# Ledger of designs, part 32: VHH binders against O-phospho-L-seryl-tRNA:Cys-tRNA synthase 1

Target 1, 364 residues: O-phospho-L-seryl-tRNA:Cys-tRNA synthase 1, of Archaeoglobus fulgidus (o30207)
Amino acid sequence: DFINIDPLQTGGKLTEEARQALLEWGDGYSVCDFCTTGRLDEIKTPPIHDFIHNQLPKFLGCDVARVTNGAREAKFAVMHSLAKKDAWVVMDENCHYSSYVAAERAGLNIALVPKTDYPDYAITPENFAQTIEETKKRGEVVLALITYPDGNYGNLPDVKKIAKVCSEYDVPLLVNGAYAIGRMPVSLKEIGADFIVGSGHKSMAASGPIGVMGMKEEWAEIVLRRSEKYKNKEVELLGCTARGATIITLMASFPHVRERIKRWDEEVEKARRFAAEMEKLGIKQLGDNPHNHDLMFFHAEVLYEISKKAKGGRFFLYRELKSRKIHGIKPGLTRYFKLSTYGLSDEEVDYVLNAFKEIIEKYS
Below, E stands for the ipSAE of ESMFold2; O stands for the ipSAE of OpenDDE; V2 stands for 0.75 times the mean of E and O plus 0.25 times the DockQ between their complexes.

## First folded at step 17 (VHH; framework vhh_surovatamig_d1)

Design w6 (from n4 with E57Y; at its last look DockQ between E and O 0.05; V2 from the best seeds 0.00; counts 0 for: pae E 16.4 > 2, placed apart)
Fold by ESMFold2, look of step 17:
Structure w6 (fold): chain B 364 residues (1-364), chain A 119 residues (1-119)
Amino acid sequence: as target 1 above (364 residues)
Amino acid sequence: EVQLVESGGGLVQPGGSLRLSCAASGFTFSSYSMSWVRQAPGKGLEWVATISSSGSYTDYVDSVKGRFTISRDNAKKSLYLQMNSLRAEDTAVYYCARETGSWEGFDYRGQGTLVTVSS
């Protein structure tokens, strides 16, 4: 009954199939009842083997896929498998914090590709190239990471050009698609990158934490290297990853998710309509223009001016939205905030737009 | 360890000027937007001004527009606030603050520097 516009939530609502699967399979290690080989990815009932080795590679446009305990573990696995003493990773400045700390945990030095300034906040292929070139003067660059889209502004960088830049410098590219995979069509092969990761609980209608990881076949021996002592266990995955509730809900939602990405153009048009109506209220959409993702970032000078006089100050917007059963904008945000329209009906979008209009009128 | 150290506060008469400085350390200063916020006695925090990471964009609360100028020197890891035409209502402790990627969110602020505007 609440409308949730939090970008973290709009792609992660469980399907009815996933809710039912949780009831049937939600006990701790329940999927392991049918494991005969000691490998999660070889369990045929429930059909994890088919999901990981047949469905997921087709969905990601890659040669080899795995599931992980969240996208952050997938990023760490790639980084750690490529890490060398004193080596560097080049990452966009719009990266999620978990990308940065995964690189620190892997023992990598980090170079950030600067974003452009207000109002675009973009990661350009040119800045990416410059940062790689400068960083190579300081040490070996073993990996680049691009966030596609970023979780701040919803910008979709020119990832094909960035992949070409990385290839020209002989640097493999990891695409962090936590807000893309499961929301929009994405193909690792079409991008021309080396690795892609996604978030099941952010964008694939799954109970978390669960992530997906895809790669070119040439990387499988490195990233999925096996233990010398426990020869069927993959070292970077600590043997097995997502079990029980998380993998079951991901798989149960997957048919729905596979179909919903086909309607991505409708989601983009809905976001653009939302942004256009917000601009009529004096609330400017920042980042890509025209915007190309459901995650939007707004500069709302009118709401900031209201906050200077309203009882509750900077918290007035949160309270007004909550009273209208709208959830997802953090308490205390007025002048700048982000939201997502993914999966909302046109009626729900209109309800949220009218709420902003009413709030502005109430305080004007 | 992130540190922000403010200086330059003091007692001035109405109409006077002060220049506040903030020395930053323990993080990549040039990667962050920075703000000045202030707290008058018995009041909550009030945002005063923001400057983007490159310095190309600035913004101010209306009550200080035309009187205050925010600037930064990324080579020196320093943030500044030039305050002209000071008024009694500008009396506050002034803090520099690092933004979290949301322009209204701050994840660190310094100890502050007191500005007192009185005859």
Scores: ipSAE 0.000, ipTM 0.217, lowest interface PAE 16.4, mean pLDDT 89
Fold by OpenDDE, look of step 17:
Structure w6 (fold): chain B 364 residues (1-364), chain A 119 residues (1-119)
Amino acid sequence: as target 1 above (364 residues)
Amino acid sequence: EVQLVESGGGLVQPGGSLRLSCAASGFTFSSYSMSWVRQAPGKGLEWVATISSSGSYTDYVDSVKGRFTISRDNAKKSLYLQMNSLRAEDTAVYYCARETGSWEGFDYRGQGTLVTVSS
């Protein structure tokens, strides 16, 4: 009965259909029992084949799609498949740690596109171009990665322009849409990207770990290459990926997810309203302004000052929110924190805002 | 298995000093922020102090500021609380607690060590 404003959870809570499916498919090998060809994506009952080969590509705006054990696995699969000796990947400085680690694991050199300074922290097409150009002087750039949005600030870079830049330098682009796919409308083809990845458990109301991967047709032979010994197994996916509860809940939630992204404009408006009201309390929303995503990052000096003397110290905020049945701010955070208004009603938004107001007043 | 074992408690006169220790095992100690919490007779748990994983950040409840110092030795997997200028109101069972990034705050704490401040 709590209001949840945790960005990792707001888009990931299971639908009722997914919860019911979980009861039936909870056993780890429940899907494997129906696998007759040795390929997850070829299972027709349950309709995994239809999902992966028809529904998901349409949803992602791509030619070829797969499910993975998370967005991180998808990113690694792409990076690893494109990796060459002494090759480079160019990615935004706001990238998720898993993007960076994936590149390291793949043996790629990493060049980071710098973010702009406080308060914007933006990744610009211009800086992207410059970084690619400079990096190409050092070696072959085999991939570019853009986080859309980033998970820190909720910034949405101009991915279409970035894609054009990448194209001009003949560098394929991977879009990390972990906080986009399942929340907002996104299309690989419309962006002009080569790859796109998403998170099922963050933004598609599925049991984790699970992710999605989309690509242009021309990349399928490379990324989805098959084993020499096991001719039906895709090497980068280690043969089989997400099974059991993860894929079944993803499929079960998918109709609702597909519908809810149509209401994205409402979600953006809620976020903007929330941010505006927080500003009145002296709490500044950092990043894009106006903001274009439900994930928001706040700078709250007023709360930080309170934390210096409040009972419980830096834990006072999450305790005060907890007592008001609000969940989502991590313990110990006061000066800087992120939250999401995704899926909240207007009344819930107001409730949370009033909570912040009351808390500030209480300690004033 | 995660274990936290407190020691160093005892009887002390007002104005006296004690140093509490906590021995941690069963997890990567250096990866977690740690706290001391206490429970006085008839009262609920009260947060006392926190130290970040690296030790670079510390925080205290107001009532103990300037008197208590939290520290850690990651190599020894140990947490410490130096308590100076002890007061009667500091009487409590003191617990070592592991912090989490979740809303519950702490996921493990020790058995506690009793600190009694009395003349």
Scores: ipSAE 0.000, ipTM 0.254, lowest interface PAE 11.6, mean pLDDT 93
ESMFold2 (binder alone), look of step 17: mean pLDDT 84; pTM 0.845

## First folded at step 18 (VHH)

Design y1 (from c5 with S33Y S56D E57Y; framework vhh_surovatamig_d1; at its last look DockQ between E and O 0.01; V2 from the best seeds 0.00; counts 0 for: pae E 26.8 > 2, placed apart)
Fold by ESMFold2, look of step 18:
Structure y1 (fold): chain B 364 residues (1-364), chain A 119 residues (1-119)
Amino acid sequence: as target 1 above (364 residues)
Amino acid sequence: EVQLVESGGGLVQPGGSLRLSCAASGFTFSSYYMSWVRQAPGKGLEWVATISSSGDYTDYVDSVKGRFTISRDNAKKSLYLQMNSLRAEDTAVYYCARDTGSWEGFDYRGQGTLVTVSS
């Protein structure tokens, strides 16, 4: 019914298979009915064991994988397991707030890698290197984090070069791929980083909160350390994680998600066409150019000027889009907004573009 | 009734190797994590290694990493521990243990097999 262009939602719509799995398995902890070992990752029916130990490592391009209760818990687990007294984490200024809060919760000092100015807002390998070097003068840097892409501009930083920089400084790198994993091809091994995290509810067509975490084998002892008393239980995961609706929907959607990332070039083409048409309307796409992700950020001075005189003021754009059954731009935004074209048909893209054109014409 | 029977212990010089075996019966072996634990003279039990039901996930105490390898054969209902580069501090009675997945850890343990590493 509605066309949804909210980046938070475009990769998270449930598949029909996921909806059916909820009907069959969604009561409470029903996957635990078949647990014979007390380990979530050993349940064979439904095939959680195969998913975690076979499917996810291949999908993430990593040695060891786990599921978590959202990407934020995966980031915290990595940060907390590496934390030391007075230690530092270096992370990009485009990071999601949950990365910053996870670092605070882990007791880490935080150094932010500055982004470039308008209109690019980029995180460069040089700024990353400079921040690591300066922070090492202040204390031990135990981890670096890069957001790939960021959730504001949709920028895909040069993570291979950033990974090489981190390696040269002997700092492990965590890639926050919450808007990448499940939308586009991404591989920890190809990037050359140490950890990767993704969001099931943002990008893997799952009911949330659920996240995925991957790492190099060498980090498993630290991040997945066992309880001294309960030797089968992983401390950072509090033993078991997602056990109900969230893991069931993630697994049920996974075959679809695994296939859809193979069509990523088509998604990038749609985003670039959308951005080019918006620029003809006087609405400038900020960030990477050429743009390389479905998440886009716009500077729409024309819409801001309209908002100064339109009935409804700042809310005029929201009202006009809603009346055309378009959802996903927050009420009150006119001058700057983000959106996503992921999963839209060409007809739906054209409909949204025409809506912006009609709105500008109506108020010109 | 659950039975776990260890074998393969003995006397070996430092740097030597031993292979421990555990024969399981009385339960669905392929449904359980299995572990090796050890007890050195005058000490409490120490966890050594764990293997998942399928055999594709393993974990070890730091002191034996790179030297010991846990494995299983679900068709034969058998658990193994290959012990290489043995050290004097590895001297202990080694037990095969079934991991319950409960907060209590292990519910069944064999009689043990003695490994003595001495010059």
Scores: ipSAE 0.000, ipTM 0.084, lowest interface PAE 26.8, mean pLDDT 88
Fold by OpenDDE, look of step 18:
Structure y1 (fold): chain B 364 residues (1-364), chain A 119 residues (1-119)
Amino acid sequence: as target 1 above (364 residues)
Amino acid sequence: EVQLVESGGGLVQPGGSLRLSCAASGFTFSSYYMSWVRQAPGKGLEWVATISSSGDYTDYVDSVKGRFTISRDNAKKSLYLQMNSLRAEDTAVYYCARDTGSWEGFDYRGQGTLVTVSS
């Protein structure tokens, strides 16, 4: 009965259909009982084949799609398949740690596109172009990665322009849509990207680690190459990926997810309203302004000052919110924190805002 | 470059006392919350104590309340942990940590100093 404003969780709440599906398919090899070809994407009952080969590509706006054990596995698969000796990947400075680690694991050199300064922290097409150009002087750039949006500030870079820049330099683009796919409308083809990845458990209401991967047709033979010994197995996917409860709940929630993204404008409006009200309290929303995503990052100097004097110190905010049945701000955070209004009703938004107001008043 | 250097660890008998020190450099020390954290053998990192920038606020994990005292000297850019009535369960590597107050939490931590409480 708590209001959850944790960005990691707001898009991942299970649908009733997914919860029911867990009761039926919760056993680890439940799906595998129906696997006759040794390929997850070829299972017809349950309709995994239809999902992966028909529904998911349409949803992602791509030609070929797969499911993976999280977005991180998808990013690694792409990076690893394109990796060459002494090659480079160019990615935004706001990238998720898993993007960076994937590149390291793949043996790629990493060049970061710099973000702008406080308060915007933006990734610009111009800086992207400059970074690619400079990096090409150092070696072959085999991939570019853009985080859309980033998980810290919720900034949405101009991905279409970035894609155009990448195209001009003949660099394939991977869009990390972990906080986009399943929350907002996103299309690989409309963006002009080569790859797109999403997070099922973060943003598509799946029960556990699962990712989605989309690509242009031309990349399928490279990324989805098959084993020499096991001719039916795709090497970069380690022969089989997210099966069991994760894929079943992803599929079960998918109809709902397809519908909710149509209401994205409402979600953006909620976020903007929330940010505006927070501003009245002296709490500044950082990043894009006006903001265009449910994930928001705040600078709350007033709360930081309170923490210096309040009983419980830096933990006062967590405790105050918890006592009001609000979850999502990590213990100890006061000066800076992120939250999401995704999926909240107007009443819940007002409730959370009022909570912050009351807390500030209480300690004033 | 941000640096945190702990000192003062050692072997002590149960009931004994130690005072840990941390020398900070490379950042505006007086602007940050500072914390002590510890890692016992075979266990994860555990928060021990925090002190606000001005020193007006302190907080402790329950198991050390009344026994440990965190303090700081902003002029000397130093953090301290006075440990009294030490117990075997206090055995750990103790780290000085900078608290950003943001989602990053502790963004810098020293090399640590070993405290062993044994009879």
Scores: ipSAE 0.007, ipTM 0.287, lowest interface PAE 9.7, mean pLDDT 93
ESMFold2 (binder alone), look of step 18: mean pLDDT 84; pTM 0.849

Design y2 (from n1 with S33Y; framework vhh_7xy4_2; at its last look DockQ between E and O 0.06; V2 from the best seeds 0.00; counts 0 for: pae E 15.8 > 2, placed apart)
Fold by OpenDDE, look of step 18:
Structure y2 (fold): chain B 364 residues (1-364), chain A 119 residues (1-119)
Amino acid sequence: as target 1 above (364 residues)
Amino acid sequence: QLQLVESGGGLVQPGGSLRLSCAASGFTFSSYYMAWVRQPHGKGLEYIATISSSGSETDYSDSVKGRFTISRDNAKNTLYLQMNSLKPEDTAMYYCARDTGSWEGFDYKGQGTQVTVSS
């Protein structure tokens, strides 16, 4: 009965179909009973083969697709397959920690593209180009990564221009679309990227850790190379990835997910309206303005001041929201916080806004 | 009927420790924030510690931070206050209180237990 405004959860609420699927496929090896070739993507019943080889590539706008145990595994698979001794990856400063850790694990040197300053925190094509150019003087750049959008500010960089920049420097581009794929229209081909990854449980209404990976055809031989001993197993995927409840619920939710992304303009308008009303309360939306994503980051000096005097201190906001059946702001946050309006009705949006208004008034 | 019954108070020397308990009844204990408040003789009530319904979040006044620990057992409907490194200035009547989670503070408190810190 709570309104959830946590960006991690607003795109991941399970569909009824997914919930039903859990009841049927909850056993850990239930999908494996149907695996006759030793390949997850080759299972025909349930129709995992059709999903991975026909539906998902079309959805991602790519040539070849796989599912992984989260977007992080997909990013690592790509990085590891392209890694060379003393090689570099260039990624945006707003990258998720898992992108950075994946690069470290792959043995890559990391160069970060700097974000702009308060209040924008933007990643620009110009800074991307400059970073690539400078890094190439230090060593071979084997990959570039752009977060689209970033998970802190919800900024959407100009990925088409960034892709062009990468192409000019002959650097392949991986798009981290963990907060995009399943929420908004996105296409690898339209962007001009080489790789694209998404999060099933974050943005595609799957029940647990699962990711999607898309690539151009030319990369399939490299990233999806097969084992010398086990000829049917793809090495970078460790022979098998997200099976069981995760893949089944992803597939069960997919028709709904495919449909909801068509309403992205409504989600953007909703977010913009929310931000505008927050501004009237003295709470500033940071990042892209106008904002183009449901994930928003706020600077709330008024709430910070209240926290200095309020009973419970910095936890007052969490408590006030909770008492109003609103969840999603981390406990202890007052001055800065992020939230998402994705999937909320207009009434729910108004309810949340009114909650903030009432809270501020209460402590005035 | 809502009841909060404090126990564990007493006389202790400076530097000593006490553990207060509060037995709650008459409401869904696990659904509410709880708090400890104290009142020194001749002074007003002081909010000293707050804990969330699940126990995952806690907050302390500066006067007790680092020395006192608030905790709860929802299965036993009990609130606790571990008091270490006690000081004479900690002498007060200590009350268990149901916290509203708002600036209004608590809406109900117990009868209290006396804590006296003296050499």
Scores: ipSAE 0.000, ipTM 0.237, lowest interface PAE 12.1, mean pLDDT 93
Fold by ESMFold2, look of step 18:
Parts: sequence; C-alpha cells; structure tokens
Structure y2 (fold): chain B 364 residues (1-364), chain A 119 residues (1-119)
Amino acid sequence: as target 1 above (364 residues)
Amino acid sequence: QLQLVESGGGLVQPGGSLRLSCAASGFTFSSYYMAWVRQPHGKGLEYIATISSSGSETDYSDSVKGRFTISRDNAKNTLYLQMNSLKPEDTAMYYCARDTGSWEGFDYKGQGTQVTVSS
C-alpha cells in the first residue's frame, strides 16, 4: 500500500462512515429531497440543520456557521460582503493563492504583510500592525486575513496577538484555517478573531470541494444578507452551496474528526521527531523552530547535489520514493519540498525516514 | 531573448508516430538539461522525459517509457521527442522545457505544440 505524505491528502482521507453515506445520499441532489425552503442549512433530514446550526458552531468556537464549496468560496463571501470602492484588505505574504484571487475578485486593494527572511519565513504581529497602520494612510482597511498555518512552511503565527492588533485598529480579522480545522484544536472565540474558514477536503476527512465558515453573530446580517427578491436566499452563497455528496461526507466524518483533534500533541511530536531525523541526514527543516504543525518544508541541499548526476536528474527523488510506494512529493522537486506526517503511524514514519536514508546512501 | 519553439505536432491515428522538435535560442543550449512535458486539456503538467546536457543520460515517465525517445542535437540547438505507438491518452499540448536547477522546477517552457491522437 502507498504511504501518502502530501499535505493536501493527509487530513482528507474519507472515513468508512463517509463512504457509506455516499452510497445512501451520493446521487445528484438527493440531499435536497426533503428541502422545502430552498436553503441547505434548513434541511432536517438528513440532519444538515443540526450539523450547521448546532454541531459546527461548537466545533469552530463561533456564533454562526455555514458550509461552502471550499474554503475559497468562504473567503470570497466574507471579502465581497465587506468590500467597498477603493477599500483595502491586509493579508499575510504566506497566504494561499486563493486568498489573493478572492480579494481581487471582490475588487479590493491588497496590502501584503511581509514575512521574515530565510529560514523562518514568519508572519509577526509587529509586521502585521505596521502594514495595517501604513495601509490606513492609503484608504479604508475593511478586513485583515491571516493564514494559520500557511500551506508552504506550516508556520502557526501568533494569531491571538494578531487578533488583538486588528481589534485595536478596528479591522475585522479572518483566520484561514484550511490546514488547522479538523487537524488541530482551534476556536474563533479563543483566538478573538471575527471569521474563521476551513477546508473539508484538506483537513476534515471529506470529499471535496467543501468548506466551513464561522463568524461572530454581529457579522451575520452582512455576510449572510438575504436577497431582496428571493427573501430566503443568502446572496453571498448564491442561495445554496454544497448540495449532495460533499456535505454528506463532511457530516459522516465529523464525529471522527471531532475526536482526532484531541490527539494533536501527538501529531506535533511526530512531526518534530521526523524533522529531527531529517536534520541528521542533512535535510534542514524551514519555518517555525521548534515546529508546531504536521506540514513541514525542507531545504535538502544533499538531494539537489545528487540530482545533478543521478539518472533521471531532478526527477530522481520522485522515482526513488515511488519505487518504495511513497507518494506526495511532486515530480521534479529535490532541493526544496513539503510534506505532512499527519495520521501516519510510527511505523510509517520510520519507513519514510529510512527511505530518505537509503536514497542518500545509494547515491553517496 | 530566450526562446523555445516547439513544432511537429498534429493529428494522428492510434498506433501512429510523430516526431516533435524544439528550437532553442538565447542561451547556451549545450549547458542545460532539457525536458519534454505535456498538458492534457484541463489538466496539470505531466513530466514525460529529460535528457542531460551532453545527451548521454535520459529518463522517462512510466506512462511513455518504451514508446517515446528524447534526443538532442547540440550543434543545432534542437531538442527532439520521437513518439511511437501513440494512444488517445497521449493527446495533449507538448512543451519543451529548460531545467532550472531550483525548487521552482523548469525556468522556461515554450508555447507548445498540440498532439491529438484519434481516429
């Protein structure tokens, strides 16, 4: 069996319960058989209403929750709801590209909070504050966004301090938790931010595209505003979102996901052990040190030097890992790559570590 | 200044053959690893083959191994891909690419040449 270390996959593998729910509810719009109002979140059979209005807010630590077609639609909904002519969004330089594109689509001017230099690439509260202050001199800042963690380095910025900074400047904060919600404990209320989004298919063991969105009650009238003509339809959600297989798999996996986040400390320790062993092989872990997430980014000068002379050139690492049934590092990467240890057994971690050791020894 | 110009694509029946060419200019061709990659419509880039700067070492993806042959002529600054036993799944835009030596992958690819395999 293949071991998958792709960060996109390690939090999104379907449960057996989700696979069975697909058989019962996976046909087209079958979830909508009992919908009488035309809103997904009002469907009581299957119990989508209870999931969205009771279970999900508790899990996210928020007042109001919805599901969307991926975290990117949730980010756009928030941005578009708050957008004004010539307004600004302030977002971290480690943001996912879909955050940037969502801001462009919403017609917002974008100010990026600079990351620190190699090897940390961190987003600091101080740089966040400075960027907000400078951007307010240029126009109205309607929203800030922080990526927690980022999808390249796995850095977890000091999101509580960043939330306090944003509150001091009267700027609402959106936390992009696509690699956090469903992997680790996270609460909007504990962070002190205004919005939180997550990815069902990246981190909540669901079939995609599906995302979750949480907010403070005070924002619901704005973000979830209803159509003037179609009074039950929420404008930013185009009336309805995840109709069918994706919402069913999210709900079916949810009990498992709620329990697995309680073991987050074990996942962090496993990642730190993996990184420490990689360092012994001359493969440097970049980003937070000590590291605080399962997603890791490596600078592997030793593998790059091998690629200059190995058969297959820059593709040698991909082929060597594939021959050992390890999947998740993209073809052509040698010098820099990311991976995730989330959900791997200790035996699987040891297998992957030994593979790197053997590959280096083979070409030494 | 730097250019990679692919040619030789076209419509071919299953089981047929095509030879792609890539004319390189604006850099020292003989100093670089070169590659062919392809992009099926609506899909991501797929690695096909790579060749060392001297031409002495080659490598192929599993999907084309035994059917495709990469070669180069450093005197003519030209890269080639001989494609035999073509299948409908080989239908894609084919790109010539220069190896970057960095984590970003290829640092330049041409505009591509379309290969369509159908009856």
Scores: ipSAE 0.000, ipTM 0.227, lowest interface PAE 15.8, mean pLDDT 89
ESMFold2 (binder alone), look of step 18: mean pLDDT 86; pTM 0.874

